# VH-VL binders against q0atu2, part 374

Target 1, 119 residues: q0atu2
Amino acid sequence: MLDKKARIRTSREYRNVFEKGKRLSGRFLIIYYVENALDNNRFGFITNKKIGMAVIRNRIKRQLRAIVREYQGQVKNKHDIVLVARAGIGKSSFEGMEKDYIAIMKKAGLFARNANKID
Key: E = the ipSAE of ESMFold2; O = the ipSAE of OpenDDE; V2 = 0.75 times the mean of E and O plus 0.25 times the DockQ between their complexes.

## First folded at step 20 (VH-VL; framework fv_dusigitumab)

Design hh25 (at its last look DockQ between E and O 0.72; V2 from the best seeds 0.00; counts 0 for: pae E 2.3 > 2)
Fold by OpenDDE, look of step 20:
Structure hh25 (fold): chain C 119 residues (1-119), chain A 122 residues (1-122), chain B 111 residues (1-111)
Amino acid sequence: as target 1 above (119 residues)
Amino acid sequence: QVQLVQSGAEVKKPGASVKVSCKASGYTFTSYDINWVRQATGQGLEWMGWMNPDSGDTGYAQKFQGRVTMTRNTSISTAYMELSSLRSEDTAVYYCARDSGYDSGEFYFDYWGQGTTVTVSS
Amino acid sequence: QSVLTQPPSVSAAPGQKVTISCSGSSSNIGVNYVSWYQQLPGTAPKLLIYDNNKRPSGIPDRFSGSKSGTSATLGITGLQTGDEADYYCGTWDSSLSAGYVFGGGTKLTVL
């Protein structure tokens, strides 16, 4: 589980990311990202009803949190990042989500320059 | 079969703009990014940027920031690359290429257009 | 000038093995998969290797790729005259200016 300090929790924090951040779309994910004034990254997760039933949405959130946690060390610091699940994510494999996350984060230039290789 | 068919050769004056088209077929157009790569005569390949046909999102090489615009028309599965303020150094063959990186979380171009020659001369 | 460094040219006789190196840095080859492209004279580039060592359908197994550290290598065994072409390595660069980068290209001459 992501540390509490690594989580976007308040509406204000989410709003800030949406209003001031950049947006990129992947196959299964949309990310909003903006620099923060902290020493750590914070992640938020959004799944809406078009993803599916609550059970599905919760599963997707768990999977996304797992992905984010796994690659947390490779992400450049001082960013607030919100992951929004797209409608098709419910039919994707975990590996598919993972690869989509990696790709979109690379596009965003959010992986650390000297980070270990992501396989 | 996947195909990318580009528009014909262009001759432009310095300062003008050129818009090259790339029509995709044989696959779901919105499922793969389109990248643009150019190659000056006798020179190497130079990446220009990517465009997500689904969202319209783009990422440009720093060298072309402010001068290149990548767009798409999803209804006809066509990607466009417009380069403005043309210079003689922009004379090159311009390629569109499909990015299949979604399959690996990486980036590689598995299908290429035939290329469009753009000549910039006074 | 290219972010990735390749030898400008290599040559070998038919049937021989040739290797083409591609040198990068920790921000590109060090953390991203490498792809190789073959460009026959007067044609568009063709994907030859992706994800360091995978071959697309239709690419013979005499073409191989490898990566170690911040360098990649393309290997061609059983060299044929039809292999005479320019070869480019490419990969994503994860620096502040994220984007795809190519090597300078290597001209392979079959003697």
Scores: ipSAE 0.864, ipTM 0.941, lowest interface PAE 0.6, mean pLDDT 94
Fold by ESMFold2, look of step 20:
Structure hh25 (fold): chain C 119 residues (1-119), chain A 122 residues (1-122), chain B 111 residues (1-111)
Amino acid sequence: as target 1 above (119 residues)
Amino acid sequence: QVQLVQSGAEVKKPGASVKVSCKASGYTFTSYDINWVRQATGQGLEWMGWMNPDSGDTGYAQKFQGRVTMTRNTSISTAYMELSSLRSEDTAVYYCARDSGYDSGEFYFDYWGQGTTVTVSS
Amino acid sequence: QSVLTQPPSVSAAPGQKVTISCSGSSSNIGVNYVSWYQQLPGTAPKLLIYDNNKRPSGIPDRFSGSKSGTSATLGITGLQTGDEADYYCGTWDSSLSAGYVFGGGTKLTVL
């Protein structure tokens, strides 16, 4: 699980990322990201009703948190990053979401020099 | 059968711009990134950038930031690369390539266009 | 100078084997998968190896790839005169503003 310090928590914090940040689209995800003034990263997650019922949305959010935790040590520090689930993500597998996340984070330049999977 | 067909050879003067097209067929154009790679005569391959045809998102090699623009027209399955402020060292063959590595979380170019020769001369 | 270092040339007799090295760093080969491309004279590059060691359809198993640490190797056995070409390694590099990089290329000659 992500630590409390590593979460984007308020609507204002989310809005800051959307308004000031860059965006990149993957197959299943869109990321928005911006440098922050902290010494750590913060992550936010958005799923909407078009993805499916609440059980499906909660499963997806849980899977995305697990993926982010798995790679968080590889992410360049001092960034607020919001993952937005695209319509159609419900048809993806965990592995598909993971691969999409890896590719889009690499394209965004958000992985550090020692970008290896961590446990 | 996946195919990428590029526009014909171009001759330009220094300071001009060139726009090369790459028409895709045999697959869903918006499902795969198009990358651009160039090669000067007798030299190696040089990556220029990627473009996501679905979103229009791009990422450019640092060397070309500010001079390159990569776009597309999804209705005709065509990608474009425009290079401005041309210099003699931009004389090269320019390739478009499909990146099929997205599903693996990596990057590799499995289909290439035939190349477009751009000559920059006075 | 290329971010990925390859020998400028290699040679061997028909039927023999050859290896082509590709040396990179922890920001590219060390953390990303490697691909290899063959470029026959006057043609566009062709994918030979992807994901370090996988062959696309139509590439015979005498072409192989491997990766160790920050280096990758292309192996070619049973050399044929038709294998004379330039060979390039390629991978993602996280330190060059998040971009793809190629090696400088290796010219293979078959005696």
Scores: ipSAE 0.539, ipTM 0.870, lowest interface PAE 2.3, mean pLDDT 90
ESMFold2 (binder alone), look of step 20: mean pLDDT 94; pTM 0.960

Design hh26 (at its last look DockQ between E and O 0.70; V2 from the best seeds 0.80)
Fold by ESMFold2, look of step 20:
Structure hh26 (fold): chain C 119 residues (1-119), chain A 122 residues (1-122), chain B 111 residues (1-111)
Amino acid sequence: as target 1 above (119 residues)
Amino acid sequence: QVQLVQSGAEVKKPGASVKVSCKASGYTFTSYDINWVRQATGQGLEWMGWMNPDSGDTGYAQKFQGRVTMTRNTSISTAYMELSSLRSEDTAVYYCARDSGYDSGEFYFDYWGQGTTVTVSS
Amino acid sequence: QSVLTQPPSVSAAPGQKVTISCSGSSSNIGQNYVSWYQQLPGTAPKLLIYDNNKRPSGIPDRFSGSKSGTSATLGITGLQTGDEADYYCGTWDSSLSAGYVFGGGTKLTVL
């Protein structure tokens, strides 16, 4: 669902985030994030084998992509952000993952609203 | 029952440091962040920062950056706040509080410690 | 100065209603849910309202909250002398140093 320009695509791009970025942990997610030189954000998603079988990992990736797309308008621009699913994320609901993402993104200082207000 | 029990009152001289403890019980300590909030006599509440007991990650209010350190010892379910280079303006009651962020995505402090009075005087 | 503005004091007679305002900006109340805390004399703050208008277990219905735009309001009906306390609004602020902010506090006096 993310546009091609909003995806982290290469090993070099991922390595840059892990090596130069900051790290924050929630209950189900870890984010790594670093300012980029672009006009836009880019997102990457990692699930490792400790999480479960491939079908489980793929479902989690789809859920995380949906969450990121829902909130992408609130994310401060010019950041590369990698979401790493923690072991145990399979115990969470979609709502649980969503709340975890919101919390860690706020604590990372990565959320700002668009000019449109929320009442 | 969730309970946060803090260490006793401290009297310090300017330039010293203080370390306040906050022992948690009645919940899984590593599942919720601990925040620190202070209140000078007759003043309002002032947020100092958050600490994730699982990872040790922290975020400090800019006013305290460079002077505050928030840590924990998970084996005894205890959070710590250390404030260095104390000055008279740091005289306050210091509270620990559990935040709800991972349950709701919105932050509020559902449980508070009883407070620790820190007096800085020469 | 506090980022969130509250009146310094309010008062009303027992049995009456009072409201306490909390005024912020688009970076805090405008984007995030508001909570309210009650601090009785000599005690730690206690959560009174969360998520703008929700009550934790044990908080009676006479306490209510609302939010509109960049402002929030705490309502207290059926005032009792035991309600004399300081009341603080609080929320996340997404501006410069991103962090939690409190209002300056409102002292409630029940005649």
Scores: ipSAE 0.794, ipTM 0.909, lowest interface PAE 1.0, mean pLDDT 91
Fold by OpenDDE, look of step 20:
Structure hh26 (fold): chain C 119 residues (1-119), chain A 122 residues (1-122), chain B 111 residues (1-111)
Amino acid sequence: as target 1 above (119 residues)
Amino acid sequence: QVQLVQSGAEVKKPGASVKVSCKASGYTFTSYDINWVRQATGQGLEWMGWMNPDSGDTGYAQKFQGRVTMTRNTSISTAYMELSSLRSEDTAVYYCARDSGYDSGEFYFDYWGQGTTVTVSS
Amino acid sequence: QSVLTQPPSVSAAPGQKVTISCSGSSSNIGQNYVSWYQQLPGTAPKLLIYDNNKRPSGIPDRFSGSKSGTSATLGITGLQTGDEADYYCGTWDSSLSAGYVFGGGTKLTVL
């Protein structure tokens, strides 16, 4: 589980990311990202009904949190990042989600310069 | 079988714009990014940018920022690359290439178009 | 000029082994998978190696790739005349201007 301080939790925080952040779409994910004034990154997760039943949405959310946690140390500092699950993610494997996350984060230029874990 | 078929050769004057097309077939067009790479005569490959056919999102190399526009028409599985304010240095073969990054989390181009020669001369 | 550095040319006799180096930095090869492309004269590039050392279908096992640190290497054993081509390494660059980068290319001549 992500640290409490590493989570976007309030509607206001989400709104700020959506309004001021950049948006990029991957195969299974959409990310919104914006710089913050903190010493840490914060992540938010959105799974809506088009993904499937609540059980599926919750599973996807857990999986995304796991992915984010795994690569958290590789993300450039001082960013608020919201992950929005796309409809097709329910049919994706965990590995597929992971690869999509990595790809989209690389496109966004959000991985640290000296990070080599993904390599 | 995956295929990328590009439009024919172009001859342009300096200052003009060129729009090259790349028609994809043999796969789900919206599932893979299209990248554009050019190669001047006798020179190496130069990456220009990527375009997500599903969302229309793009990322351009800094060198081409403000001068390149990558678009798509999903109804005909066709990607476009438009380069404006053409210069003689833009004379090159332009390739579209499919990116399989979403499958691996790493970017590589597994299928390429045949190339489009763009000549810029006064 | 190219972000990734390759030797401009290499040569070897048929049947021999040749290696092509690709040197980068921590922001590209150091943290991203390397791909290799073969470009026969007058043709479009062809994917030869991806993910450092994986071969697409149809690529013979005499082609190999490896990466260590900020450098990558393409190996070709049992060199054939048909291998005469330009070879390019490429990878993602995770710098502030994220994007794909190519090496300068290496001309392989089969003697």
Scores: ipSAE 0.879, ipTM 0.945, lowest interface PAE 0.6, mean pLDDT 94
ESMFold2 (binder alone), look of step 20: mean pLDDT 93; pTM 0.956

Design hh27 (at its last look DockQ between E and O 0.78; V2 from the best seeds 0.79)
Fold by OpenDDE, look of step 20:
Structure hh27 (fold): chain C 119 residues (1-119), chain A 122 residues (1-122), chain B 111 residues (1-111)
Amino acid sequence: as target 1 above (119 residues)
Amino acid sequence: QVQLVQSGAEVKKPGASVKVSCKASGYTFTSYDINWVRQATGQGLEWMGWMNPDSGDTGYAQKFQGRVTMTRNTSISTAYMELSSLRSEDTAVYYCARDSGYDSGEFYFDYWGQGTTVTVSS
Amino acid sequence: QSVLTQPPSVSAAPGQKVTISCSGSSSNIAANYVSWYQQLPGTAPKLLIYDNNKRPSGIPDRFSGSKSGTSATLGITGLQTGDEADYYCGTWDSSLSAGYVFGGGTKLTVL
């Protein structure tokens, strides 16, 4: 699990990201991202009923958290980032989801300049 | 079977705009980003930007920021690249290319259009 | 001028092996997969290598790619006259100005 400090937790925090942040769409994910005034990044996760049953939504959320955690150290600091799962994500493999995350984050320029190789 | 067919050659005056089209076929158009790359005569390849046909999202090289616009018409599987305020330096062959790096979380162009020659001259 | 550095030209006789280097930095080659493109005279570029060392369908195994640190290398064995072309390396740059970058290109002449 992500550290508590690395989580977007309040509606206000989410709203701020949606209103002031930039948006990019991947195949399975949409990310909203905005700079924050902190020394760390915070991540939020949204799965709606279009994804599927609660069990599926929870699985997807766990998978996304795992992906974010794995690459957390390579993300540029001082960003609030919200991941919104798209409807098709339920049919995606973990690896596919991971690749989508990597690609969209690269497009956003959110990986550190001196980041290590991402496979 | 995947094909990218671009529009014909263009001749423009300095200060004008050019809009090149790229019609995709043989695959799901909205599933792959379209990139644009140009090549001046006798010069190397220069990446211009990417466009997500599904969302319409774009990312442009800094050199072309404010001057390039990449769009798409999903109903006809066609991508467009418009370059404004043309200069003689913009004389080049412009390519559209499909990005298939999604599978690896990387970026590479597996299919290319035939190229569109754009000549800017007074 | 190009973000990635390639030798401007290489040459070899038919049947020989050639290597084309591509030098980058921590923000591009070291952080991202490298692709190689072949451009025959008067034609559009063609994907030759992707993901550092993978060959698309139709590309013979005499073409190979490798990457180490901030550098990538394209290898061509059993050089043929038809290999005479320009070769470009490319990769994503994860710097503040994220985007794809190409090498300056290498002209391969088959002697």
Scores: ipSAE 0.879, ipTM 0.945, lowest interface PAE 0.6, mean pLDDT 94
Fold by ESMFold2, look of step 20:
Parts: sequence; C-alpha cells; structure tokens
Structure hh27 (fold): chain C 119 residues (1-119), chain A 122 residues (1-122), chain B 111 residues (1-111)
Amino acid sequence: as target 1 above (119 residues)
Amino acid sequence: QVQLVQSGAEVKKPGASVKVSCKASGYTFTSYDINWVRQATGQGLEWMGWMNPDSGDTGYAQKFQGRVTMTRNTSISTAYMELSSLRSEDTAVYYCARDSGYDSGEFYFDYWGQGTTVTVSS
Amino acid sequence: QSVLTQPPSVSAAPGQKVTISCSGSSSNIAANYVSWYQQLPGTAPKLLIYDNNKRPSGIPDRFSGSKSGTSATLGITGLQTGDEADYYCGTWDSSLSAGYVFGGGTKLTVL
C-alpha cells in the first residue's frame, strides 16, 4: 500500500517522533507527528496487546494503512507521523476509524489546502 | 437531551482574566470536543478554539494564541475557557458548543450553551 | 474581515423565498462541508444545516442548503415573520492556521 520511502522503519525513527513530536488524540487513534528533513512524509503504525490478539491487531493495521494510503496525497509534506491504535479501536468500524483519522489530521493542521473534498 | 449550561455573567477590568464554565449533560462528555465561540454586541460569530475533554488536547485560533486556555474537569463533565489580559474589545457573549468532528470527519456545532456575557470596562 | 463572505442583509415578504450566499475559497468551502446556523434575536446560534445540505431533526424542509465550488447557498421558502434572524455559514479552513471559520452573517428581515 505505502511504498518503502513512506514508512518509518527503525526504532530510532520511531523514538524521534515520540520524544520530539506533538501528540493529538481522537476517539480511536493517537497521532504523534514531527517535521522531518526529507521531501516526503513517513508513516508508522503501533498496535499493542491491549487491543487484542495478533489477528485483530493485524486487521487494524491493514485498515489504518488503507486509510492513510487513501489520504496520503493530502497530507502536508515533511512529516513523520505515527498512528497509535487506542484500546477501543477493535470495536470500531472501518468508517469510524476513517472519520476519526480525518478529524484528528485536520485538527493537527496536517492536511494540505484543498486536501479533503467530500463529495 | 444534550445540554450545555454555562456560568453567569462577568464584569472585569482591563488587564484581568475571566474563566467561563460549560457543564455538559445528556451524552458521554469525553466523546466530543468542546469549542468556544464569542460574539461582540452587534457583531458576528468568532471561533476561538477546540478542546478534547478526554485528552485535554487543544487547538486555538491564531488571534487568541497566548491569551486563551481551554481546560476541563471530566469528573463533573465541565469545560472551561480562560481569557487573560482582557481589553474592552473582549466584551462579548461567549458560547461553548459541541463539535461533531469524530462522528462525521466534518465539523459543525450541533449543540450550544446559552452564552455567558463578559463585560470589560473600567 | 470574515474569511467567508455573506451579504449583510436580505429581505422579503411573508410566504416568499430568499437565498443567502456564502463565498469562500479552496481551503475552506471547496475542501470541507458547510454548515448553517440560525440566530434568533437574543438567543444562542442553532444548527440549521450540516454537511452542505442535511437538516438536523426538527428543522423543516423549507430550509435547504447547497454547495458548488467555493460557494454555498442557504434557501428559505414559505418565509415567516419568525424567520427574522441572523444567519451564518461556517466550515473548517484547512490553511496554515487550520481552524473553524464563520461568515460575517446575514440579517434576514421579513417585511
């Protein structure tokens, strides 16, 4: 879905976002975000065991990656962004996760001008 | 029913601060953001910012950065807006409003408080 | 100096139709859904239209909304003296200082 250049890959990269980045919470997601020195965005995804078994966590990661891919062209460049799934996300619908993501990305100021045209 | 009940009118002198409360009922307080909107006499609506009662996260309109603080006490389902360094131009009715954003991905204010009049005069 | 431009006033006789325009830009109206609020004299604003054209429960169908490009329109048919109020459009602005913006308001006079 996301190409390799658009992924946060190393523990050091994740740690940089958590330590230096801003944090914003929605109903199902928390985002951490920080400017990077690249020309592009990178995304990371965290699910912990409180969310459920591995099958459930993997489904959630796939759904979040699909949501991020759908909207990635509307995200302001030069950011490393980590999506952390909250404990209640396992009971959410795909639509619920999507609306949560849209809302928190707008509130964080991370969507570019003209970014979110609905209908 | 969803209800937002605000604190009473305030009279302040220039340079003082004011803190307005907004008590929510009829829904899960932590599930919706509270926004603050003000309106000077005979003027239009002016958005001040949003506050997430679950996390305490806030976002303020640029005009109010450095002068406004939005907080909450979740145990009593109450949001607060504090505006400092008051000037006569801050004389207005201040409203709290519930934000739809997490339901729809689009923002609109579906429920409003009754308003709190703040008068700044010497 | 509202980001969204509305006519300052509109008037029409009871039973007639009025429209109220709201003009914005690519960072607000074009990119986000528009809502409309009614403020009757001496009262708090009330949600009238959301998601460009949807009515919350209790709002009669003589109130309508539409959006095209960077502009939105509120329509009121069967005008009543009780509709005399200020009307505001509002939407999210996705620009650098992302936040919510209102139009300057339109005073509707029923005469």
Scores: ipSAE 0.721, ipTM 0.897, lowest interface PAE 1.3, mean pLDDT 91
ESMFold2 (binder alone), look of step 20: mean pLDDT 94; pTM 0.959

Design hh28 (at its last look DockQ between E and O 0.63; V2 from the best seeds 0.75)
Fold by ESMFold2, look of step 20:
Structure hh28 (fold): chain C 119 residues (1-119), chain A 122 residues (1-122), chain B 111 residues (1-111)
Amino acid sequence: as target 1 above (119 residues)
Amino acid sequence: QVQLVQSGAEVKKPGASVKVSCKASGYTFTSYDINWVRQATGQGLEWMGWMNPDSGDTGYAQKFQGRVTMTRNTSISTAYMELSSLRSEDTAVYYCARDSGYDSGEFYFDYWGQGTTVTVSS
Amino acid sequence: QSVLTQPPSVSAAPGQKVTISCSGSSSNIEANYVSWYQQLPGTAPKLLIYDNNKRPSGIPDRFSGSKSGTSATLGITGLQTGDEADYYCGTWDSSLSAGYVFGGGTKLTVL
């Protein structure tokens, strides 16, 4: 699980990422990301009703949190990052979401060797 | 049968721009990113950047930032690379290549175009 | 000039074995999977090895790849005159400038 320090909590914090951040799309995910003034990364997750029923959206959000936690030690520090699930993500496997995340995080330049780890 | 077919050779003057096309067939064009790689005569391969045909998102190598633009027309499954403010050092063969990133999470170029020779006469 | 270092040339007789090295760093070869590309004279590059050691369909098992730490190796056994080409390693670089990088290339001559 992500700790409280590593999550985006308020509507203001989410809006800052959307308004000031860069945007990059994969097959199943869109990421928005911006440098923050903290010493750590923060993550947020958006699943809208177009994706499916609440049980499907909750499953996707749980899977995305697990993926982010697994790779968070590779993420360059001092970023706020929001993952937005795309329409069609409900048909993807966990492996498909994971590979999509890895690809877009590399292309965004957000992965670095020896980034801070959260255990 | 995946194919990438590029536009023909170009001769340009310094300061001009060139736009190279890359037409894809045999796969879903919007499912894979297109990368551009160039090679000066007798030299190695030089990566220029990637482009996502679905979103239009791009990432450029720092060396080309501000001079390169990568675009597409999805209705004809065609990617484009435009390089501006040409110099003699830009004389090279320019390749488009399909990257595998969304299939594996690891990048490699599984299919390449035939190359487009661009000559910048001084 | 190249981020990844390869010997500029190697040579061997038909039927023999060669290896081609590719040296990088913690941000590229160590952190990411390595690919190899063959470029026959006058042609576009072709994928030869991906994911460090896997062959795409149609690539004979005479071609092999391996990786250890910040270094990768392409092996070619049973050399044929048709193997005479330039060989490039490539990988993603996860450093601040993030992007794909190639080695400088190795010209293989079959004597």
Scores: ipSAE 0.692, ipTM 0.888, lowest interface PAE 1.4, mean pLDDT 91
Fold by OpenDDE, look of step 20:
Structure hh28 (fold): chain C 119 residues (1-119), chain A 122 residues (1-122), chain B 111 residues (1-111)
Amino acid sequence: as target 1 above (119 residues)
Amino acid sequence: QVQLVQSGAEVKKPGASVKVSCKASGYTFTSYDINWVRQATGQGLEWMGWMNPDSGDTGYAQKFQGRVTMTRNTSISTAYMELSSLRSEDTAVYYCARDSGYDSGEFYFDYWGQGTTVTVSS
Amino acid sequence: QSVLTQPPSVSAAPGQKVTISCSGSSSNIEANYVSWYQQLPGTAPKLLIYDNNKRPSGIPDRFSGSKSGTSATLGITGLQTGDEADYYCGTWDSSLSAGYVFGGGTKLTVL
């Protein structure tokens, strides 16, 4: 699980990202991202009822956290990033989610310049 | 079966705008980004930007920021690229291309339009 | 001028093998998958290789791709006259200005 300091936790923090951040949509994810004044990145996760039952939503959230954690070191510093799961994500594989995350983060320019992807 | 069909050749004066269309068929239009690439005569390929037909999100090359606008009409599976403040240097063949890199989390263009020649001359 | 560097031209006789290099940096080739495109004279580019070394359907196994570090290579064996074309490498650049970048292109002449 992500470190507490790497998590967006308050409504105020989420609101700030939504109001001041940029938005990009992938196939399964929407990301909102904005620079923060911290020395670390923070991530938030949103899964709503259209995703499915609570069990499904929780599974998706765990999977997204795992993905974010895996690539956390490659993300440019000082950003608040909120991942919003889209309706179709419930039918996606973990790998599909991962690829969507990578693609959308690259589009956003949030991967570090010297980031190295393992082929 | 996947096809990208672009609009016809354009001749424009400097300072004018040009809008090229790219009609997609043979696949779900909203499922793949459309990229635009141009090629001046005798020159190499130059990437201009991407457009997500589902969300309308775009990302432009820095060189074209403020001068290019990529849009779409999902009802007719058509992408558009508008370039304003045209210069002689903008004379080129403009291609639309489908991005299928989603499967790998990467970016590559597996289908291309036939190209649209845009000539800018006084 | 191009972010990715290719030799401007290569040539070989039919049946021979040629390689086209593509040199980049840590922010593009090293960090992202490389694609190759073939452009026959007077035609639109065609996807030749994607994800460093994968061939789309219809592309013969005479075409191969590889990547190491900040460089990529396109290999063509059993060169045919019909292979005479321009070849471009391309990849995503994860620099401050994220976007796709192409090499300058290589003109392959079949002698």
Scores: ipSAE 0.880, ipTM 0.944, lowest interface PAE 0.6, mean pLDDT 94
ESMFold2 (binder alone), look of step 20: mean pLDDT 94; pTM 0.959

